# Ledger of designs, part 139: VHH binders against q9y6x5

Target 1, 379 residues: q9y6x5
Amino acid sequence: LPPKLLLVSFDGFRADYLKNYEFPHLQNFIKEGVLVEHVKNVFITKTFPNHYSIVTGLYEESHGIVANSMYDAVTKKHFSDSNDKDPFWWNEAVPIWVTNQLQENRSSAAAMWPGTDVPIHDTISSYFMNYNSSVSFEERLNNITMWLNNSNPPVTFATLYWEEPDASGHKYGPEDKENMSRVLKKIDDLIGDLVQRLKMLGLWENLNVIITSDHGMTQCSQDRLINLDSCIDHSYYTLIDLSPVAAILPKINRTEVYNKLKNCSPHMNVYLKEDIPNRFYYQHNDRIQPIILVADEGWTIVLNESSQKLGDHGYDNSLPSMHPFLAAHGPAFHKGYKHSTINIVDIYPMMCHILGLKPHPNNGTFGHTKCLLVDQWCI

## First folded at step 7 (VHH)

Design ac24 (framework vhh_7uia_1)
Fold by ESMFold2-Fast, scan of step 7:
Structure ac24 (fold): chain B 379 residues (1-379), chain A 125 residues (1-125)
Amino acid sequence: as target 1 above (379 residues)
Amino acid sequence: QLQLVETGGGLVKPGGSLRLSCVVSGFTFSDYYMAWVRQAPGKELEWVSSISSSGSTIYYEDSVKGRFTISTDNAKNTLYLQMSSLKPEDTAVYYCAKGTYYKYGDWSYTPFDYWGQGTQVTVSS
């Protein structure tokens, strides 16, 4: 029987939550599986970019989903939450579900993982759900398990996306112990439901399951605002993305716009595109705008207004607050093994190995994840 | 613990006025659009009006423009709908609703996530 993998994302699950809250169901999962305590994500630390990095093994400059809001100057296309289904935006990389369907003549299934409701290189996930935040975790799980058991060609790669704890992290901030404890307990219960459903259906022993996330969360405040309107008049530029990484498209000379911005706030760094630090791997794509503003952790860039968010992400990927974790269980994985850190781009070549797929060229290093796997030597 | 409690409904004659109130608990008005939605007997849910947390962005359904006024009192965590020149066609259960800005890490004010229990408005002579 071909190997099977279910990849689950709980959006915005900061790695430090594992140390500060009780997760009985997740701890039982980890006891008989593996835990990577920190996953170093890609810059910018946003949902669309990092979810696509997990399934392509590429930095954002390479896969082309460089932000949650993007503009292409040649085609005049805009990418946003209301316009995310144009294949143009996704075609700079080949995600694992496309490779799975084309190399092995197998099926893929998806419950709302970003990009799975878009035809990429003329290939869409064999089974998928259009994004709808109102659909329960239970309904997403019901569809995924039905497709894992009842598909021809067999579903060998499945994805499941859930919006929490990101939505509550934004709303309450990660330091709101009372509200976050309630949200995280509910997530742990959903993990318990997942495991019990897989056991009930006879899938648990032969299915590889990865539970991970795209980024963390940091506390924001009305006392930590950068008012961009106090730096520069809006007539000089077009704003492509705002906070905490602002993407600036100049309407006048780029140097003049840069000079108006560069010393405006001690709590943001202002970069000409070619001066963006190499460690970000955030330079070599036309969708990255000529000037990028990067706010310091916990600071929000605004346009002469209050901030709506008590928590946010998108910040420097070296910050531990931006890091998620990875836990996994199944026949491919060791039992009771803990690992310190991997890069988020390392997940893709590991998943390709588990599924027996030839990975497309990628920025991940298989050696970083080999100690998690029973068929690999790591001493 | 999130609660939306609507009050102020009742029986009124055509041309009359009512003020609906929605007391909000368990969340801050920041980050959300608040809305009034209604359902007439045997009909679909109809959106009536929305207001941003700052009060600066307001929308109305065409049939209520000039007759209804949406407002907030952030100090009281209360959303209001002042209804005037009421018509029999305005007869419905009126719900207070919370919108979110969330979609894949971006905020969206649709769909409305939480609704109150509703308050009945009957316009009859």
Scores: ipSAE 0.079, ipTM 0.407, lowest interface PAE 3.8, mean pLDDT 88

Design ac25 (framework vhh_7uia_1)
Fold by ESMFold2-Fast, scan of step 7:
Structure ac25 (fold): chain B 379 residues (1-379), chain A 126 residues (1-126)
Amino acid sequence: as target 1 above (379 residues)
Amino acid sequence: QLQLVETGGGLVKPGGSLRLSCVVSGFTFSKYAMAWVRQAPGKELEWVSSISTSGSYTYYEDSVKGRFTISTDNAKNTLYLQMSSLKPEDTAVYYCARDTGYKYGDWYEPSYFDYWGQGTQVTVSS
């Protein structure tokens, strides 16, 4: 029987929350498993890009989901919400559930992981739920566990996505200890429910479970706004994405737009596409616009208005505040092992190894995750 | 002229129901996500619900989940909020808004709504 893997994401779970709050259920999970303290995500540090990087092992310029709002200059298509089920946006990569279904004729299951309700290379997850934020964690978990236990052919790869603590991180900001304490305790209780349900169904000892996230969260303020309208008139450009990384499509000469923007704020870097730092791996894709604006940590780009957002993400991926963690338990993983850092693109080749799948070419390095695995030597 | 016009507010008893409507003009309705945002007396703006451009994906504030339903009628350029099991805490001015922010897994910030209606008052009291 092939090995099984459940991949769980709690959106916006900043790594240092583990140091500042109590997580009794998560700590019990880690005690008999592994913890990676920091996962260095891909730029830009946003939900759709990083969730797709986890399941493809690719930088955003390579998998094509380069932002949560996108414009493709060649086809003139727009992508602006979770309802965009056009396979065009997702077809630049092959996610692990597609590989799982095609290489071994196995089944995949998904509770709302980005992309799982889209036919990618003519293959959709065998079992899936359309995105609906009103569906409880319990209902998502009930569906996933039912599919893991009762499917034919067997479900060998399953995903589960939950919107918190990202939604509350935006609303309250990560420095609001009172509100964040309540939110994070609820998440820890959900982790307890997850483990209990898997034990009750007899799945716990034979299932590999990864708990991770796509990004962190940083504190924002009304005192840290960049008003784009103070620097350039709307008639000179089309805005594709706004904050904290603005994507600018010029309506006039690109150099003129760049010159109007380059001195707009000391708290924002303005890049021509070819000048975007190589370390971001954010340049080689038609969906990356001719001019990109990158706000400094905690600064919000606005259009002649205020923002009441108290937390945000999307910032430079070298910032520890943008980093999530990874915890894992199961027959593939050591028990009681702590590792300092991996890259988010390293998760994909590790998961392929656990499932016995041949990975598609990717940007991850299997060697970075070897120390987590019982069947590997850590040298 | 770009315009959002809310109707359907009023006085209702606890446990009652109301349906809010918002008629939009001046933009292509089907190209934008739409939202309901409320402001209770003496409180800040609170996002209530959003609906995607196709109407296939819906999002709700935790306090209204299972009680409120957001929907659209693209042929009529109309956004709806069906409100059930109303509580005194639901008393607020309800605003229809055009949503320009990211919708999947993210909390909606009112500053990311670029156009708002004038609001309609909902009062829940015995």
Scores: ipSAE 0.006, ipTM 0.361, lowest interface PAE 9.3, mean pLDDT 88

Design ac26 (framework vhh_7uia_1)
Fold by ESMFold2-Fast, scan of step 7:
Order: C-alpha cells, then structure tokens, then sequence
Structure ac26 (fold): chain B 379 residues (1-379), chain A 125 residues (1-125)
C-alpha cells in the first residue's frame, strides 16, 4: 500500500502550553511517536502565511501569502476577506496536495486547511470542504477518514484544520489559566477522538499523522496600545493591515510618511521595505507594502480606539511565544524521540520524503528533520 | 435549522433546587463543548459552566462550584444544569450555548456561535 499522511493543525497552539497544561491523549500519541518542542515559524506569525508555509516549504515573500490582509500594487487587487477564493493570491507557490496529485496518480483530501478550497494552478484538492467555521471537528474527521478509505485513485495526503485554541487565545489571552485550561482540555479530547477513530477503522498502524500548528499567542493589554492617529493623519496613507504588523501604502511621498512614523512610539519599529531585517525573509514580494510597522511583543497598533483582543500573534518570529510545536506518529517516525527545534519551512520537504514526492524548490532543509525518521541516518 | 431549546426555569425559594434542560438539533451534539451562560437584568453575560464533547471535562464559575452540576445525555442530545442551594443572586435568564470559532485571526468577541432563547430562573421568597 502506498504511504499515507494526515496533517492536522490546531490554530494558535503555543508550544509552551505543552509544559503548563495536561494533555493525556496527546502525551500517549507522543509516547509512541516524536515531539518537536518548538517550531520556528515564518514572519509574519499569522494564520494564512504560516499555514501556506507548512504546505509549500517557502517563506512568505516567496509563496505570496504575506498577511491575512493584502494589497497587490501591480494588479490593484485587495485580499481582506479570509474567504477570498481568488486563485491569484495562492498561485505563487505549489502546495503539497497539488504536487501529490500531479507527480503521483493519487488523490488528496482536505477538511478546511487554508487554500484547499481554491484551485491553485488549475488544481484543487481531489476531495475538500468549503470553509465553514460551523462545521464540527467530528464532521471534518468523518469526511477525512471516509476519503482515506474509499477513494480511487487512493488518498495519500489529507489535511484537517481546527480553529482552536486561537479563537480563545484572542478572547481570553494565553495567561488566563482557567479559560485556557478548559479550551486545551477540549482539544486534547478531540485528539483522543481522532486517534480512536483511526484505530477503529484500522488506519492507525499504517497512517503517518502529524499534529502541528501555525503560531503561538502572547498576552495583550489596554495599557499597551500604539495610537497610529497620534503619529500621522489618515489623508497621507492607505492602511492595508493594522496589528501587530501595520502595512502602510503612502498617498504622498514615501519619505514624508516614513518621517512622520519613525519616532512616534518606542514600542514600534518602522521600516522602509528595503530596510526590513533580512532574518525575517519579508521583503521580496509586490504584496509587501512600502512601509512596515512592527509592534513589540504584547503591543497593539490602534486607530484612536481600544482593542478587543486580550491575546494576539503576528509578532517577531524569534519570540518563543510565537512558536508552535510538532508531534508525529506512524511507520515513518521513531517512537519516543524528542527534538528541540525545526523551522516551519522544514515540514514540507519532510512530508515530500514520507510520500515519495519530489519537492518543488523550497526554503526548508531536509537534514533538520531526518532524525525524526526511521529510514534516515542520524548521529 | 440549528436549534437549542431550554426548559425547566421558574420561580423557586432560596435554598431550593431546579433542573434546566437544553435539547439541541441540527448538529452533532457530541462534537462540541456546550455551556450555560446567564444574564441578570441590567448586567453583562456571565459564563456559568462548560462540558466537553466526551463529558469528561467540566468547568464551573467559582460562585456556583459545589451547588450546580452540568451533565449531558448524548443519546438524547440534551444538556442539563442541576442547580441546588439557590440564592437570590442566581436570578437570571439562563442560556444554553454552543462554543464557536472564527477562521484566521479575525475573532468574534462573543465566542459562542449559537444560543437558545433562554429560560428565566427567579429565586425569591
């Protein structure tokens, strides 16, 4: 039988939640599999960018999903609705489900992973669900397991996306131990349900399963606001994205806008596009605006108003609070192995190896993940 | 087509007991955390209790711990709240609610995506 892989994302699952809360079902999964304690995500540390980096192995400047809200200066198109299904935004890269379908005579299946309900390079996931937050985890899991067992050509790559703990992280903040404990126990229950369903269907022993996330979460406060209206008048720029990374499109001379912003707050860095730190790999794309503002951890950029968020992400990807984890189980993976850190772009070439696919050029390094795999030499 | 229907509210004396029931339809009950949320007249919504899809994980607001018990009957698609040692300050409209989500980092401040119509609980001598 061909190798099979199920990739599961719990949005906003901060790595250190594993140290601070009990996860009996996830711990059982890890005991007979592998754990990567920290995954260094790409900048900006947002949902759409990082989910696309996981499945392409590319930095945001290379795959083109540079934020959850975007403007393309060449085509004059706006992306501000998370349900935007225009293939234009996704066509700068080839995600793994497309590679799986085109290189192998095999199918892909998707339960709401970002981009899977969009035709990319005229190829859509063989089986997919249109994004709808009201659809239960059980319904997503039922569809994925049905497609894994009942498809021709066979489904060899499947994805499953879940919105928590991100939504609760925003509402309560990651330091609200009572509410976050409740949310994280619910997620552990869902992991238990997933494992039990795969065992009951006879899939567990022969399926590779990766559980990961796109980013973490940090605590915000009404005491940590940067009022952009105190720096610059609205008539001088168009706002493409606000917080914690503001994307500024000048309506007047770029240098004049930069000069009004550059010394406005000690808790915000202001960059001309050319001056964005190289370590971010966030410069070489027309969707990255001429001026980028980067708030310090826990600071929120606002327009003369308060913020409703008690938690947020999007901050510097060097911050441990922004890092997710990766856990995996299956015939490709060692049992009981812990690894400290990989880059989120490393997941793609590892998945290609497991599935026997030739990866498209990417920013990942296979050597970083080889110690997780039974068929690789690792000293 | 999704519906949450609460019953069991009413007038009760301090120290008394009531059992609230919430029958759900239009979704798979065992896929969701379910909650009881209350609102006293002129006050904000206050979360009371939540129960996991498996029924194994239960949380209570501090003021109701030891007095209220949340439970489910998955075969009947029904959520319960057994209330004992009721106090005048427990007087409120009690809502059955399903926990909801948003895609990406745009977040709905409500967090609960579906609510029942509410049932009135009045604790008075």
Amino acid sequence: as target 1 above (379 residues)
Amino acid sequence: QLQLVETGGGLVKPGGSLRLSCVVSGFTFSDYYMAWVRQAPGKELEWVSSISSSGSTIYYEDSVKGRFTISTDNAKNTLYLQMSSLKPEDTAVYYCAREGYTYGDWYSPSYFDYWGQGTQVTVSS
Scores: ipSAE 0.007, ipTM 0.215, lowest interface PAE 8.7, mean pLDDT 88

Design ac27 (framework vhh_7uia_1)
Fold by ESMFold2-Fast, scan of step 7:
Structure ac27 (fold): chain B 379 residues (1-379), chain A 125 residues (1-125)
Amino acid sequence: as target 1 above (379 residues)
Amino acid sequence: QLQLVETGGGLVKPGGSLRLSCVVSGFTFSDYAMAWVRQAPGKELEWVSSIKQSGSETDYEDSVKGRFTISTDNAKNTLYLQMSSLKPEDTAVYYCAAKYRYDTGFYEPTSFDYWGQGTQVTVSS
C-alpha cells in the first residue's frame, strides 16, 4: 500500500506559543515524532499565500496567490473572498493534491485547506468540503478519517485546516496570556481528539501526520497606527490591500504617488515594485501592485482613526513573531528529534518524497528536511 | 476619511420593528464585507449579521435568524438591518462594521477594521 500523509494546519499558530503555554497532547505527539521549532514562511505572511506555498513549494510571486486581496493588472480581475473559487487565481502552480492524483492514480481528500474546493489545472481534490468557517473541527475530522478509510483509489494525501488560533490572536493579541491560554488549551484538546480518532480507527501506526501553521501573530495597539489619509488623498490611487502591507494602484503617475508616500511615516517602508527587497521574493507577478507599503512590526495602516484589532500578521518574514512551527509523527519520521529551522517552501519537496511523487519545480530544498526522515542520511 | 454612520435606532415595544441604516463614505462600498455587531449593557460585543459586498451571501447569529434581514443598496453606499419581532433581549447599541480583507473568521467582532459610532436600540414597554 502506498504511504499516506495527513497535513493539518492551525491558522496563526506562532512558534513561541509552544514555549509559553502547556500543550500536553501536542507534547505527547512530538515525543514519538519530530519538532521543527521555527518555520520561516514566505512574504507576505498571510493565510492564503502561505497555505498555497506549503502545498506548492513556491514563493508567492511564483504561485500567484500574493495576498488575501489581489488585483491582476493584465486581466483586470479582482480577487476577494467571494472570488476565491475562480481557477484563474490558483492556476499559476500545481499543488501537491493535483500531483498526487495525476502521477500515481491515487485520491486526495481535503477539509477546508485553501484552494482545495477549486479545480486547478482541471483537477479538484477527489474528496473535499466547500469552504465554510462555521463547520466544526469534529465534522472536518470525521470526513477526513472516513475518506482515509473508505476510498478507492485510496486516499494517500489528506489536508485539514482550522481557523484558530488566528481569529483569537487578532481579537485578544498574542500578549493576552489569560485569553490565549484558554484558546490554545482548546486547540491542544483538538489535537488530542485527532490522535484518539486516528488510533480508534487503526490509522495511527501507518499514517504520517504533519501539524503546522502558515504564520504567527504580533501585538498591535491603537498607539501604533499609520493614517494613510494623512499621507495622500484617496483620489490619487486605488487601494488593493490595506494592512500591514498596503498594495497601491496609482490613478496618476506612479512617481507622483510614490513621492507623496515615501516620507509619510517612520514606521513603514515604501517600495516601488522593482525596489522591493530581493529577500522577500515578492516582485515578479502581475498581481503585485506598482507601489507596496510595508508597516513595521506591530504597526497598522488605517484610513482613519477607527478601532483596530489587537493582533495581526503579514509583516516581514524575517520576524520570529511571524514564524510557525512544524511537528510530525509517523513511519517516515524519526522519534524524539528536534530541528531548529526550515523554510516553509521546504515542506512541499519533503511531502513529495514521503508520498513517492516527483515534485514540480519549486523553491524548496529537500536537503533541509532530510534529518527529519528515517530513510535519509543525516550528518 | 472612511466614515460609517448608523441611524434608525430608538425605543420600540416588544414585537415591534425597526430598520437600521449605515451610510458609508470615503471608499468604494463594494470592496468591503459589512456586518452588524451589537453590545448589550454590561456584556461583550456580539456579532449579529454579515453580508458580502454584492449582497449575495448573508449570515446571521442563531437568535436573530428569521427575525432580522441584512441588505445593501450599493448605489447609495448604504447597509441596512431590518429588525422584526423585537424582544427585550435585543436591547443594545448596534454598530456598523466593515472589513477590507478576509484574513480570519468573519464572525469574530474584533476582526473588523472600521466601526461606526453605534445607534441605541431599546425594546421595552
Scores: ipSAE 0.000, ipTM 0.342, lowest interface PAE 11.5, mean pLDDT 88

Design ac28 (framework vhh_7uia_1)
Fold by ESMFold2-Fast, scan of step 7:
Structure ac28 (fold): chain B 379 residues (1-379), chain A 125 residues (1-125)
Amino acid sequence: as target 1 above (379 residues)
Amino acid sequence: QLQLVETGGGLVKPGGSLRLSCVVSGFTFDDYAMAWVRQAPGKELEWVSSISWNSGSIYYEDSVKGRFTISTDNAKNTLYLQMSSLKPEDTAVYYCARETVYKYGDYTTYSFDYWGQGTQVTVSS
């Protein structure tokens, strides 16, 4: 029987939530598996970019999903959550489900992971659900487990996406212990349901399961706003993305727009594209705009308006508040092992190894995840 | 069945006060955070205030902070919005709303799964 892997994402699950809240079901999962305490994600620390980095092993500048809102100056196309199904945006990389289907006559299954309802290089996930937020976790799980047990060719790679705790993190902020406690307890119960369903169906002992997330969350405030309208008039630029990383397309000379913005706020860094710090790996793509503004942690960029968000992400990927965790269980993984940190791009080559797939060239380092795996050594 | 019913709206002069009430049925505040959301004529929906069931987590839109107070009476299953120092800009239909999960990705506005019918607040001379 070929090895099988289920990859689960809880959007916006900040790593330190594990230390500040009780997770009895997740702790039982970890007890017989592995925990990576911090995963260093890619910049920008946003949902679409990081979900695509997990499944491609590439920095955003390389896979082409560089933000949740994008503009391509050559084609005049715009990317948003309502226009995310155009293959154009996803075709700069080959995600793992495409490789899985093409190398070994295997099937892939997906419950709403970003990109899985899009034909990428003329290949769509063998089984998939179109994105619909109204569909319960239980229904997503029922479909995934049905496909894992009843498929020909066999489903060897499956993904499951859930939009909490990100939505509540934005609404209440991560420092709202009352509301976040309720949300995180519900997520732990969903993890319990996942494990119970896999055990009931006889899948648990032979399935590799990874539970991870794309980013964390930081507290925002009405006292920490950067009003872009105080520095520059709307007639000088087109706004492609706003906060906390603003993507600016100048309508006039780039240098003039830069000079109007560079001293706008002590809580925002302003970069010409060629001056974006190399450590971000966020420069070499046509979808990265000529001027990028990066707000300091907890600061929100606004256009002469208040912000409704009490939590946000997208900030510098060196910030611990932006980091998710990774937990895993299954025949490929050690039992009771804790690891301090990996890079989010390292997940892809590890998953390729578990599935016996030849990875496409990527930015991950297999050596960083070796200690998690029973067939590898930590040397 | 689940219902949210707002009352207490009306016509007030600038500087006046009103208290809005929202009676809920079919669920309890022990399980849900509640919000007030308003819509001025010809404008988009604007979040006003939110409260958790323990009243430990209370939030206000900056324009109403210090003037409006959100509260609950759990024994009466009632959410309140005490409005003071009312301005013409506060003229809107005010909705009581129960929280829900946001739609896909990081594209966020406050999102609600159940709404009341709304109550009209008019601030004019």
Scores: ipSAE 0.017, ipTM 0.256, lowest interface PAE 7.1, mean pLDDT 88

Design ac29 (framework vhh_surovatamig_d1)
Fold by ESMFold2-Fast, scan of step 7:
Structure ac29 (fold): chain B 379 residues (1-379), chain A 125 residues (1-125)
Amino acid sequence: as target 1 above (379 residues)
Amino acid sequence: EVQLVESGGGLVQPGGSLRLSCAASGFTFSDYAMSWVRQAPGKGLEWVATIKQSGSETDYVDSVKGRFTISRDNAKKSLYLQMNSLRAEDTAVYYCARSKIYYKYGDWQTSFDYRGQGTLVTVSS
């Protein structure tokens, strides 16, 4: 029987939350599985880019989902909607559910993971739900478990996405202990429900389950705003994305726009595309704009306004506040093993190994995840 | 001078409905995206809904999706919020706001340069 994998994402689950709050259900999951304490995500530390990096093993410049708002200089197309179903935006990479369906004639199932409601290389997940934030975790879980148990060809790869704690992280900020405690307790209860459901259906012992996230969260403030309108007039540029990484498309000479921006704020770095730090792996794609502004942690770029966000992400991927964790349980994984750090792009080749799939060329390093796996020699 | 004047607030029972209106003046209304934002007692300002210039695109905070509908009439220079299935948690002062640029939901933020005086919505039995 082919191995099965369920990949679960709780959006915006900062790694440090594990140390600052109690997670009895998640800790029971980890006790009989593995924990990676920090996952170093890709830049920019945003939802769509990092979710696509998890399932492709590629940096954003390689998979083409470089932000939640994008403009392609070659085709002149705008990504006007973060859930845009135009395959053009997603076709620069092959996500694992496509590989799963094409290599082994297996099925894939998806409960709202970014990209799963889009036909990519003419292939869409065999079973999927269109994105709708109003659909409960329970309904998503019911569909995923039904598809895992009742599919032909069998569902061997399934994904489940949940918007929390990201939505509450934005609304309250990660330093609001009272509200975040309540939200994180709810997530732990959902993890308990997930495990219980899988046990009741007889899936638990033979299913590999990964629980992870795309990024963390940092505290923002009305005292930490960068007003772009104070530095440059709107007539000089088209704004493709704003905060905390602004993507600037000049309407005049690029050097003139750069010169107006470069000394705008001591809390923002301004880069010409070719000067973006190599460590970001954020340069070689037509969807990366000629000028990129990167705000310092906790600073928000605004257009002569207040910000509604008390928490945000998108910042430098070297910041621990931007890092999620990874926990896993199942026949492929050791029991009671803790690992310090992996790169988010390493998850893809590990998942391909578990499923017996040949990975597409990717930026992950299988060696980084070997110690998590029972069938690998890690020393 | 930019002016935004809200109306339509009041007391309503849980499960009830209210329609808020906003009259805009002092600018070319059709050139701007418009938003509704609210402030509950003791809390910060919360974005509720945005409608783009032509009215072709709308977005909502998760807690109001399927219950609230934002609309606009560019000829009348008016913005509306139809609020259905109201809950006690919807109790807030509601502000009409002019948006310079709209940020996508999921990674949402709406930029506001002007807002009105607000209209109080109280949901209680």
Scores: ipSAE 0.018, ipTM 0.275, lowest interface PAE 6.2, mean pLDDT 89

Design ac3 (framework vhh_8h5u_2)
Fold by ESMFold2-Fast, scan of step 7:
Structure ac3 (fold): chain B 379 residues (1-379), chain A 125 residues (1-125)
Amino acid sequence: as target 1 above (379 residues)
Amino acid sequence: EVQVVESGGGLVQPGGSLRLSCAASGSIFSSKYTYMGWYRQAPGNQHERVAIIYSGGSTNYPDSVKGRFTISRDNAKNTGYLQMNSLKSEDTAVYYCATRTYYKYGDWETSYDYWGQGTQVTVSS
């Protein structure tokens, strides 16, 4: 009987929330499992890029989902809501559900994880839900558990994605204790529902469950705006992405555009593509634009307008505010073990090991996650 | 594919009026985190923001057009409008419609900007 894994993401769940709010259901989950306190995500710290890094083990420059808004200079295609299902954008990597289906002739199931409703290398998740934010967590959970229990060939890898606490983090900001307390309590209740559902269906004892997230959240303010229109006219460039990482495609000479932007704000770094810091691993892809602007934590890039958002992410991945956590429970994992930090790209080779799959070449290091696993010698 | 198309430009005498329309494919104007704006560029001049309307209905105009231009949107028709009154020779420009829409995953920061190809407005005798 092959091992089974359910990967759950709560979008925008900042690791530091675990210290500042009570999570009785999550604490019960980790008491008999493992907790990684901080997961260092990839740059840029955005939803699509980091969700794809989790399931490929690759930096964004390698898997090709380099932002939530993209332009490919070679093919001249634009990535947007209307074409995010074009396999072109996703085909630079092989996500774990594709590997699962092709190596072991097993099934995969997905409740709205980014990329799972796209045929990647001519392979789509065996069972999936088309993305719709109006679909409840309960309905997503019902479909996933049905597929885990009633499929042939068996579903061995399943994913479940939920938009909170990211949506509320943007709306209220992470420093709004009243609203964030309400949202985070609701998430903890959903974790309780998840565990209870798995126990009720007889899945709990033999299923490996990972609960993680793609990024954190930081507080923004009307006092921390960078007005791009004060430095450069719209006729000189095409804007591919705005904030907090702006992707600039020059319509005139690149050096001229760079010079107009270089001294725009003390709270923003301006990089020619070849000068982007090596530590970001954000340079070697045609979808990374000739000029990239990186705002300091909590600063918002705007176009001669105010911003209504009170929280944001996308900032430097060295910032603790951008880090999620990882908790896991199941037959593959130790009980009551706490680990300080791993890289988000390390999750992929760990998941491949649990499922008995040969990982595709990746940027993760299996050694970083060995101490979480019962079948590995850590000491 | 999302497309933004301007219409309603043309030649008009000083003191005249024109109504520009901005038609968009899909449900972009019904998005919670959207704005629609009009921008103009005359030969040899920088781009200028003419009018903006946010999803909540608030509007902003530069002093050069306040009281003469009115921006509006019809979310049910995916259409935005710019009513231009008391036109002056200095209003001669290519007018562009731009909109920003909310991205698929409820991540407010993953919005994208769509620009039309522009429509010529000429105010001349």
Scores: ipSAE 0.000, ipTM 0.255, lowest interface PAE 12.6, mean pLDDT 87

